# Ledger of designs, part 3: VHH binders against Uncharacterized protein AF_1994

Target 1, 207 residues: Uncharacterized protein AF_1994, of Archaeoglobus fulgidus (o28285)
Amino acid sequence: SVTVGHTTVYYTNVPDAKAEVLAGYLQEEFGFTSDTDILLSMSGNEYEVRIPSSYSSPSEVEESFKVYFALLASRVSEEVFFGSPVKLVLVTHQNDELFAVKNQYSFEKAGRVFVYFKGVDREQAFNLANYLESLVGENYDWDVIFEQSEGVYHVVPFVGINDASELTPEMENSYQSMATELEDVLGGDVVVHLVNFEGYEVAAFEG

## First folded at step 12 (VHH; from x4 with T99H)

Design y4
Fold by ESMFold2, look of step 12:
Structure y4 (fold): chain B 207 residues (1-207), chain A 118 residues (1-118)
Amino acid sequence: as target 1 above (207 residues)
Amino acid sequence: QVQLVESGGGLVQPGGSLRLSCAASGRQFSYWHMNWVRQPPGKGLEWVSGISSSGGSTTYADSVEGRFTIIRDNDKKMVYLQMTSLKTEDTAVYYCARHWGSKTYDYEGQGTQVTVSS
């Protein structure tokens, strides 16, 4: 096993160096202040990372945490395992499964703007990240999903409003302008989908 | 790197008011439900209040309901506890903590001391 701070990774069929990188990554990500035992294994081509929690049943796991956990799986895949398939499993202290996700996206960033992308080139994801950073600055935490399906680019920023009733005309104009500008930046049809931190769409803007 | 820093404690007379602040770092903040917990002298941790990630749902311990208000500002990464009608029984170190299960807390800051005394 390897320990960084309060995070100890117990591993099988994984190189020592990868387990240590994971331990450091999770210690920094979660900031555990109590000793926490992570289980890491590889089966076939997929890494499995089991993270204990104090939840006692699946129904207790909040939707916002599930959204976060899904994004984290993509970051772990990219930053710890060089894009390899990753399954993150939230477990009880008795190692009973509560919730599991597999990485769905590749990952790029500019400053603190994080772009989780699928079905588009990494260079386009980087261009999107840079464009968004130019709007908000390098110290703004912004998670954005970016994918293409059926010839349309879908840009999905997570936003700090909870439902459509909080949307002001100024916000509508700003996001409509962004959707239109992104058609030039990305070279195709764009829809911008505003999503709250529980994963629900609150508005959409066609470019 | 996740950090939680509490402030705003102090000495207050019974019936007085205080506002506690918790400054968070890290992108996780907007996704996590947050809690205030406290440790009275000679006692273990007690849950005080919780707030959903969106701020749309709040919960309170029976002993503080109607007197305390939990608020969050996700843009500033802040959680607040507005305390009014303070009683000597409210004397404790107050901690901001992420929600990590059924009122169980795995991560918390250094705390801020609240003392309610004549």
Scores: ipSAE 0.678, ipTM 0.845, lowest interface PAE 1.3, mean pLDDT 91
Fold by OpenDDE, look of step 13:
Structure y4 (fold): chain B 207 residues (1-207), chain A 118 residues (1-118)
Amino acid sequence: as target 1 above (207 residues)
Amino acid sequence: QVQLVESGGGLVQPGGSLRLSCAASGRQFSYWHMNWVRQPPGKGLEWVSGISSSGGSTTYADSVEGRFTIIRDNDKKMVYLQMTSLKTEDTAVYYCARHWGSKTYDYEGQGTQVTVSS
């Protein structure tokens, strides 16, 4: 086992260095203030990370947490395991599975803008991240999914609105402009999809 | 690293009001349901109130229902607890906490002392 802060990673068939990095990463991510045991294992090419929680049943796990956990899986894959497949498993204190998710996206970061991308080049993801970073304040955190389908770039920022009626004219104009500008940045057709933190699309803007 | 900092506590008479604030750090805030919990003197931690990530859903312990109101501002990464009609039994150190499903996550904040006394 390896311990960083309050995070102890118990691991089997995984290099010590990986376990240590994971321990530090999760300590930073969750900010554990009490001893927390993480189980790390490897099956084939996939790392499995079991993270304990106080949830009693799968039905208690909120959709927003699932979204968060899914994004975390992608970040852990890239930042801890250098892009190797990762399965994050949320478990009870008795190690019963509550929720599991595999990394779906590659990950690129510019400041506080995190771009989770699939089917696009890392360079494009970087360009997107940089563009978005230039638009946001220094203290604003932004998660964005970035995909390409049939020649169209889909930019999916997570936003704090749950209904289209919450969009002000100013917001609409801003996101419309974003879609238009991103067509120049990315060199192709762009659709911006506003998604809430539960993963539901609220609005879309075509460039 | 995720941090939670509570404030707004104080000494009030029974029937009085206080507003607690919790300043959160970390990008995860908008995804997390947030809670207020409290630890009365000589007692264990007890849940007080919870609010969904979007703020659309709130829950309260029976002991505070109708008297306390929890709200959040995701843009500011803030959680608030408006307390009214305070009772002596409300005396406790109050903590804001991430989702109650993560009860085992200790609180990084030192909490804020609320004392209700005549």
Scores: ipSAE 0.680, ipTM 0.844, lowest interface PAE 0.6, mean pLDDT 93

## First folded at step 13 (VHH; from y4 with S30Y)

Design m3
Fold by ESMFold2, look of step 13:
Structure m3 (fold): chain B 207 residues (1-207), chain A 118 residues (1-118)
Amino acid sequence: as target 1 above (207 residues)
Amino acid sequence: QVQLVESGGGLVQPGGSLRLSCAASGRQFYYWHMNWVRQPPGKGLEWVSGISSSGGSTTYADSVEGRFTIIRDNDKKMVYLQMTSLKTEDTAVYYCARHWGSKTYDYEGQGTQVTVSS
């Protein structure tokens, strides 16, 4: 096993160095202050990472945490395992499965703007990340999903409002301007979808 | 690394008020339900209050219901505990922590001391 801070990774069929990187990554990500035992294995071409919690049942796991966990799977795949398939499993202290996700996105960043992308080129994801960083600065934490469907780019920033009634005219103007500008940045039709931290869309703006 | 830093404690007389603050770092905060817990002198941790990631759902221990209000500001990455009608029994070190299952909380800070005494 390997330990970084309070995070200990027990592993099979995985190189020591990758287990150590995972331990450090999860220690930094979760900030564990109690000793936490992570199980890491590889079967076929997929890494499985089992993370214990004190949840007692699947229904106790919050929607916002599930959104977070899904994004984390993509970051772990890219940052720890060089893009390899990853399954993250939230478990009880008895190792009973509560919730599981597989990585669905590749990952690119500029400053603290994180772009999770699928079906688009990494160069386009890089252009999006840099554009967004230019708007908010290098110290702004921002998660954004970026996909293409039927020739349209879908840019999905996570935002701190819960529904459409919280939109101000200033927010509407800013995101409409963003949608329009992104058509030049990305070279095609764009829709910007605002999504709350539970994963629900609250507004959309066509470029 | 994710950090949670508490402040705003102090000495107050019974019936008084305090507002505790918890400053968070990292994007993870946006997705986490958050709690206040406390440790009275010579005792273990007690859960005080919780708030959903959106701020739309709050919960309170029976002993503080009606006197304490938990508040969340995601733009500033802050959680607050507004305490009123303080009692000597509220004397404790107060910690903020992410929700990680029933009655289990990870916290990093040193907490903030609240002392309610005449």
Scores: ipSAE 0.708, ipTM 0.870, lowest interface PAE 0.9, mean pLDDT 91
Fold by ESMFold2, look of step 14:
Structure m3 (fold): chain B 207 residues (1-207), chain A 118 residues (1-118)
Amino acid sequence: as target 1 above (207 residues)
Amino acid sequence: QVQLVESGGGLVQPGGSLRLSCAASGRQFYYWHMNWVRQPPGKGLEWVSGISSSGGSTTYADSVEGRFTIIRDNDKKMVYLQMTSLKTEDTAVYYCARHWGSKTYDYEGQGTQVTVSS
């Protein structure tokens, strides 16, 4: 096993160095203050990471946490395992499965803008990240999903509003301008989808 | 690294008011349900109040309901506890903590001391 701070990783069929990187990554990500035992294994080409919690049943896991956990799976895949398949499993202290996700996205960033992408080139994802950083600055935390479906680029920023009633005309104008400008940046048709931190769409803007 | 830093505590008379602040760092904050917990002198941790990641759902311990209000500002990464009608029983170190399952508390700050005394 390997320990960083309060995070101990017990592992099988995984190099020591990767287990240590995972331990450090999860310690930094979760900021555990109590001793936490992570199980790491590999079967075939997929890594499985089991993270214990004090949830007692699947229904107790909040939707916002599930959104976060899914994004984290993609970051762990890229940052710890060089893009290898990863399954993150939230478990009870008895190691019973509560919620599981596999990484769905590749990952790119500029400053603190994080772009989770699928079905588009990494260069396009980097161009999107740089464009967004130019709008908000290098110190703004922003998670954005970026994918293509049926010939349309879908840009999905997570935002701090909960439903459409919180949109002002100023916000609508700003996001409409973003959608229009992104058609030049990305070189195609764009829809910007605003989603809240529970993963529900609040509004959409066509470029 | 994620951090939670509490402030706003102090010495106050019974019946008085205080506003506690919790400054968070890291993008994880946006997705977390958050809590205030407290540790009275010589006692264990006691849950006080909770708020959903969106800010739309709040919960309170029976002992503080009607007197305390939890507030969240995601743009500033802040959680507040507005306390009114303070009682000597409210004397404690108060901590900001993320939700991590039923009746569990994950906190990392030093807390902020609230003392209610005549």
Scores: ipSAE 0.691, ipTM 0.858, lowest interface PAE 0.9, mean pLDDT 91
Fold by ESMFold2, fold request of step 22:
Structure m3 (fold): chain B 207 residues (1-207), chain A 118 residues (1-118)
Amino acid sequence: as target 1 above (207 residues)
Amino acid sequence: QVQLVESGGGLVQPGGSLRLSCAASGRQFYYWHMNWVRQPPGKGLEWVSGISSSGGSTTYADSVEGRFTIIRDNDKKMVYLQMTSLKTEDTAVYYCARHWGSKTYDYEGQGTQVTVSS
């Protein structure tokens, strides 16, 4: 096994170096202060990472945590396993499965703007990340999903409002301007979908 | 990448008020439900209050309900505990912690001491 801080990874069919990178990544990501035992294995071409928690049933796992966990799977795939398939499994201390996700996106960043993308090329994801960083600066944490479907780019920033009633005119103007500007940046039709941290869309703006 | 830093504790008289602050770092804060927990002298941790990631749902231990208010400001990555009508039994080290399941809390901070004494 390999330990970094309070994170210990027990692994099978995985190189020592990968297990150490994972241990460091999860220690930094979760900030564990209690000793935490992670199980890492590979079957076929998929890495499985089992993360223990004190949840006792699936219904206790909050929707916002599930959204976070899904995004984390894509970051772990990209940053620890070089884009390989990853399944993250939230478990009880008895290793009973509570919730599982597989990575769904590739990952690109500029500063602390993180772009999770599918169906677009990495250069476009990089252009989006740079554009967004130019708006908020290099120290702003921002998660954004980026997809293309049926000839339209869908840009999905996570935002700190919970429903449409919290939109201000300033926010509406800012995101409408962003949708319009992104059509030039990305070279096509754009819709910006504002999503709260529980994964629900609260507004949309056509470019 | 993730830190939780508590502040705002101090010595206060019974019936007084105090506001605790928790400063968080990292994008994870936006997704996490948050709690205040406390450790009275010579005792284990006890849960005080919780707030959903959106701030739309709050919960309180029976012993503090009506006296304490939990608030979060996601734009500033802050959680607060507004305490009023303080009692000597509220004396404890108070910790800000992410929710990680029932009865167990994962926290990084040193906590902030609240002492309620005449």
Scores: ipSAE 0.725, ipTM 0.879, lowest interface PAE 1.0, mean pLDDT 91
Fold by OpenDDE, fold request of step 22:
Structure m3 (fold): chain B 207 residues (1-207), chain A 118 residues (1-118)
Amino acid sequence: as target 1 above (207 residues)
Amino acid sequence: QVQLVESGGGLVQPGGSLRLSCAASGRQFYYWHMNWVRQPPGKGLEWVSGISSSGGSTTYADSVEGRFTIIRDNDKKMVYLQMTSLKTEDTAVYYCARHWGSKTYDYEGQGTQVTVSS
């Protein structure tokens, strides 16, 4: 085992260095203030990371947490395991599975903007991240999903609104402009999908 | 690492008002349901209020319902607790707590002292 802060990673058939990096990463991510035991193993070429929680049943896990956990899987894959497949498993203190998710996206970041992408090349993801970094507020961290389907770039920023009625004219204009500008940045048709932190789309803007 | 820092506590008279603040440091905040909990003198932690990640859903303990309002500002990564009609029994150290289960909470700050006294 290896311990960083309050995070202890128990592992088998995994390099010591990977376990240590994971321990530090999860300590930073979750800010554990009490001793927390993480289980790290491999199944084939996939790393499995079991993270304990105080949830009692799967139905208690909020949708927003599931979204968070899914994004985390992609970040862990890239930043801890250098792009290797990762399965994050949320478990009870008795090690019963509550929720599991595999990394779905590759991950790029520019400052406070994190881009989770698939179906597009890393260069485009980087370009998107840099563009968005120039727009993001100083105290705002932006998670964005970036995909391409049928020749259309889909840019999906997570936002703190739950209904289109919450959009001000200024906000609408800003996101419309974003969609238009991104067509120049990415060199193709763009649709910006505003999605809340539970993963529900609240509005869309076509470039 | 990700942190929660409480502030805004103080000494007030019964019937007074106070606004607490909680500052979060990481993007995790956007996805986390947040809570206020308090620890009265000589007692254990007591849940006060909760708010969903989007702010669309709020809940309150019966003891504070109608008097306290929980608000979050995701743009600023802040959670607030507006307290009105304060009572002596509201005296406690107040903590901002991450929702990490249905019955347990995690917090990293030192809390903020609220004292209601005539």
Scores: ipSAE 0.833, ipTM 0.930, lowest interface PAE 0.5, mean pLDDT 94
Fold by OpenDDE, fold request of step 22:
Structure m3 (fold): chain B 207 residues (1-207), chain A 118 residues (1-118)
Amino acid sequence: as target 1 above (207 residues)
Amino acid sequence: QVQLVESGGGLVQPGGSLRLSCAASGRQFYYWHMNWVRQPPGKGLEWVSGISSSGGSTTYADSVEGRFTIIRDNDKKMVYLQMTSLKTEDTAVYYCARHWGSKTYDYEGQGTQVTVSS
């Protein structure tokens, strides 16, 4: 086992260095203030990381947390395991499975903007991240899904609104402008999809 | 690392009001349902209120329903607890918590003391 802060990673058939990096990463991510045991294993080419939680049943796990956990899987894959497949498993304190997810996206970041991308080049993800970084507020972080389908770039920022009626005219104008500007940045057709933190689309803007 | 820091506690008279704040440091906050819990003197932790990630849904313990209001500001990564009609039994250390499911689960903040006394 290896311990960083309050995070202890128990592992088998995994290099010590990987376990240590994971321990530090999860300590930073979750900010554990009490001793927390993480289980790290490998099945084939996939790393499995079991993370304990205060949840007692699967039904308690919120949709927004599932979204978060899915994004985390992608980040862990890229930042801890250098792009290797990762399965994150949320478990009870008794190690009962509550929720599991595999990494789905590659990950690129610019400052406070994190871009989770699939089906697009890392260079494009980088360009998107940099563009968005120039727009993001000083105390705000952006998670953005970035995909391409049928020649159209889909930019999906997670936002703190649940309904289109919550959009102010200023917000609408800003996101419309974003869609238009991104067509120049990315060199193709762009649609910006506003998705809430539970993963539901609330609005869309075509460039 | 991600942190939750509570503030705004103090001494108030019964019937008074107080507003607590919880500051979060990480993007994780956007996706987490947030809760206020409290620990009265000589008692264990008890759940007070919860709010969904977007703020669209709020819940309250029966003991505080109608008196307390939980609010979050994702732009500022803040959670608030507006307390009104305070009672002596509301005296406790109040904590902001990511999850409510275990009394032994770690809380990142040190809490803020609320004392209601005449």
Scores: ipSAE 0.835, ipTM 0.934, lowest interface PAE 0.4, mean pLDDT 93

Design m3
Fold by OpenDDE, fold request of step 22:
Structure m3 (fold): chain B 207 residues (1-207), chain A 118 residues (1-118)
Amino acid sequence: as target 1 above (207 residues)
Amino acid sequence: QVQLVESGGGLVQPGGSLRLSCAASGRQFYYWHMNWVRQPPGKGLEWVSGISSSGGSTTYADSVEGRFTIIRDNDKKMVYLQMTSLKTEDTAVYYCARHWGSKTYDYEGQGTQVTVSS
């Protein structure tokens, strides 16, 4: 086992260095203030990370947390395991499975803008991240999903809007402009999908 | 690492009001349901109030229902607890805490002291 802060990683068939990096990463991510035991194992080429929680049943796990956990899986894959497949498993204190998710996206960041991308190259993801960073600077954390389908770039920023009625005319104009500008940045058709933190689309803007 | 910082505590008379604030760091906040918990003198932690990630749903302990209001501002990464009609029994260190289960949690700030006394 290896311990960083309050995070202890118990591991088998995994290099010591990986376990240590994971321990530090999860300590920083979750900020555990009490002793927390993480289970790390490897099956084939996939790392399995079991993270305990105080949830007692799967139905208690909120949709927003599931979204968060999914994004975390992608980050852990890229930043801890250098792109290797990862399965994150949320478990009870008795090690019963509550929720599991595999990494779905590659991960690129510019400052505090995190781009989770699939079906596009890393260069485009980098361009998107840089564009968004230029808008919000270092004062805003932003998670964005970035995909391409049928020749169209789909940019999916997570936003704190739960209903379209919450959009002001100013906000609408801003996101419409974003869609238009991104067509120049990315060199193709763009649709911006505003999604809330539970993963539901609130509005869409075509470039 | 991710931080939660409470503020706004103080000394107040019974029947008075007080507003607590919790400043959160990190993007994790957007996805987390948040809670206020408190630790009365000589007692363990007790849950006070919870709010969903979107702020659309709130819950309260029976002891504070109708007197306390929990609010969050995701743009500012803030959680608030508006306390009214305060009682001596409300005296405690109040903590902002990440929801990590059925009204349970595994992360909290350093807390802010609330003292209700004549």
Scores: ipSAE 0.827, ipTM 0.921, lowest interface PAE 0.5, mean pLDDT 94
Fold by OpenDDE, look of step 13:
Structure m3 (fold): chain B 207 residues (1-207), chain A 118 residues (1-118)
Amino acid sequence: as target 1 above (207 residues)
Amino acid sequence: QVQLVESGGGLVQPGGSLRLSCAASGRQFYYWHMNWVRQPPGKGLEWVSGISSSGGSTTYADSVEGRFTIIRDNDKKMVYLQMTSLKTEDTAVYYCARHWGSKTYDYEGQGTQVTVSS
């Protein structure tokens, strides 16, 4: 085992260095204030990370946390395991599975903007991240899913609105402009999908 | 690492009001249900109030229901606890905590002292 802060990683068939990096990563990510035991294992080419929680049942796990956990899986894959497949498993203190997710996206970041991308080049993801970084407020962090389907770029920022009625005219204009400008940045058709932190789409803007 | 910093505590008379603030760092905040918990003198940690990631759902302990209001501002990464009709039994160190389960909460800050006394 290896311990960083309050995070202890118990591991099998994984290099010590990986376990240590994971311990530090999760300590920073979750800010554990009490001793927390993480289980790290490898099956085939996939790393499995079991993270304990105080949830009692799967039904207690909020949708927003599931979204968060899914994004975290992609970040852990890229930043800890150099792009290797990762399965994050949320477990009870008795090691019963509450929720599990595999990394779905590659991960690129520019400042406060994190881009989770699939089916597009890393360079494009980086270009998107840089563009968005120039627009994002100084005190705001942005998670964005970036995909391409049937020749169309889908840019999916997570936003703090739950209904389209919450969009002001200024917001609508801004996101419409974003969609239009991104067509130039990315060199193709773009649709911007506003998604809330629970993963539900609340609005869409075509370039 | 991710941080929660509480403020706004103080000394107040019974029946008085206080507004606590919790400043959060990190993008994790957007996705986390947040809570206020408190530790009365000589007692264990007890849950006070919770709020969903979107702010659309709030819950309260029976002991504070109707007197306390929890609010969050995701744009500012803030959580607030408006306390009214304060009682001596509300005296405690108050902590801001992420939701990490239904019964146990993980708090990161040093807390803010609330003292209700005549």
Scores: ipSAE 0.837, ipTM 0.937, lowest interface PAE 0.4, mean pLDDT 93
Fold by ESMFold2, fold request of step 22:
Formats: structure tokens, sequence, C-alpha cells
Structure m3 (fold): chain B 207 residues (1-207), chain A 118 residues (1-118)
């Protein structure tokens, strides 16, 4: 096993160095102050990471945490395992599965703007990240999903409002302008979908 | 990456008021339900209050309901605990913590001391 801070990774069929990188990554990500035992294994080309929690049943896991966990799977895949398939599993202290996700996206960033992308190339994801960083600055934490479906680019920024009634005319104008400008930046049809941190769409703007 | 820093504690007389602050440093804050927990002198941790990631749902321990208010400001990555009508039994070190399942709270800061005494 390998320990960084309060995070200990027990691993099978994985190089020692990768287990240590994972331990450091999860210690930084979760900031564990209690000793936490992570199980890491590889089967075929997929890494499985089992993370213990004090949840007692699947229904107790909050929607916002599930959204977070899904994004984390993509970051772990990219940053720890060089894009390899990753399954993150939230478990009880008895190692019973509560919730599992596989990485769904590749990952690119500019400053602290994080772009999780699928069906688009990395250059476009990087251009989107740079565009968004130019709007919010280098120190703004912003998670954005970026994908293409049926010839349309879908840009999905996570936003701090909960439903459409919280939109102001200024916000509507800003996001409509963003949707229009992104058609030039990305070179195609764009829809911007605002989602809250529980993953619910609150508005959409066609470019 | 993630850090939680508590502040705003102090010495106060019974019946007084105090507001605690918790500053978060990571994007994880946007997704986390958050709690205040406290450790009275010589005792274990006890849960005080919780707030959903959106701020739309709040919960309180029976001993503080009606006296304490939990608030979050996601743009500033802050959680607050507004305490009023303080009692000597509220004396404790107060920590903010992410929700991590029932009865387990990983606090990361040093906490902030609240002392309620004549």
Amino acid sequence: as target 1 above (207 residues)
Amino acid sequence: QVQLVESGGGLVQPGGSLRLSCAASGRQFYYWHMNWVRQPPGKGLEWVSGISSSGGSTTYADSVEGRFTIIRDNDKKMVYLQMTSLKTEDTAVYYCARHWGSKTYDYEGQGTQVTVSS
C-alpha cells in the first residue's frame, strides 16, 4: 500500500508509482482528515477506484454529489491515468457499492475553467476553455461540459442559479451573446445549456 | 486543493450573538452539502446545522433550532452560522465540514472557539 496524508491506496495490478499519484490526487481533492483506505485495481484497460464513505444506502447520496463524482471520474482518468478508462465507486465502510460512475469525458482547462468534452476535438475544447477564461478571469472556478450531438455543439456551463425564475435580463443577454459568439469560435451550430449543480437544466440559448 | 477555514469565534455572555464564517477554496464547494459541527470541552463532535449545495434546504439540531441560522454564499464560497440567544452549553470549537454521510464529518480546519460564559 501507499499513503499520502490521510489517504492510503491498496492496489493490485497497478504500478507503485500510479498508486502514489492517485493517493496524492485524492488527498488533495477530498482533504481527508480521517484515515481513508482506497482500493485500486485494474482489469483489462479499466482502473477501478473504490472510495469509502459513511453513506448507508444509495438513496442517501445527494444529486449534487453524484454530479461532482461523475466529473471527478473524468479528471482522475485524464490526470492520473492518462485518459485510461476509470470507474469510481462510492462504497460503505463494508465495501458495499452505493454509487458508481465511469469517466464520460476527456478534460481540458484554461486557468481554473475546466472543460469536460466528448465528440469534439481537444483543440476545440481548448479554444472554448480560453474563450471562457477571457470572460471570467484566471481565478474563477468554472465547470463546463462540451459535447457534440447530431451536428450541434452543446456547451453546458454549471451555474449558481437553481431555476429559470432567477435569470435576470442581463444574464439572458450575456448567455445569448455567448451562444452567438461561440458559433464563430467553434465553427458550427451551438446551444448553450445552463445547468445547476444538481445537474438540472435551467435555461437554453441557441446561437 | 480543498481547504475550509473557520473564523468569527470569541468570548460572549449568555444571551449574546455571534456569526461564524467558513471560507472554502475549491470548486468542490459548489457541489457539497455543508455542515457546522461542534466539539464541546471534553466531548465528541456533535452536529449543529446543515445546508444543501444550492442553499435551498437547511436543517438544525433541536438544541439550536430557532436560535441559529445557516447561510451560504456560493459566489464567495462561504458558509455562515448566525448564532443568537447563546447559552453556556453552546461553548465549543466549531468546524465547518462537507457532508460525507450520516454522523461522519471530515472537518479540515482548526475550527473557531466559541466560549459562552459570564
Scores: ipSAE 0.712, ipTM 0.872, lowest interface PAE 1.0, mean pLDDT 91

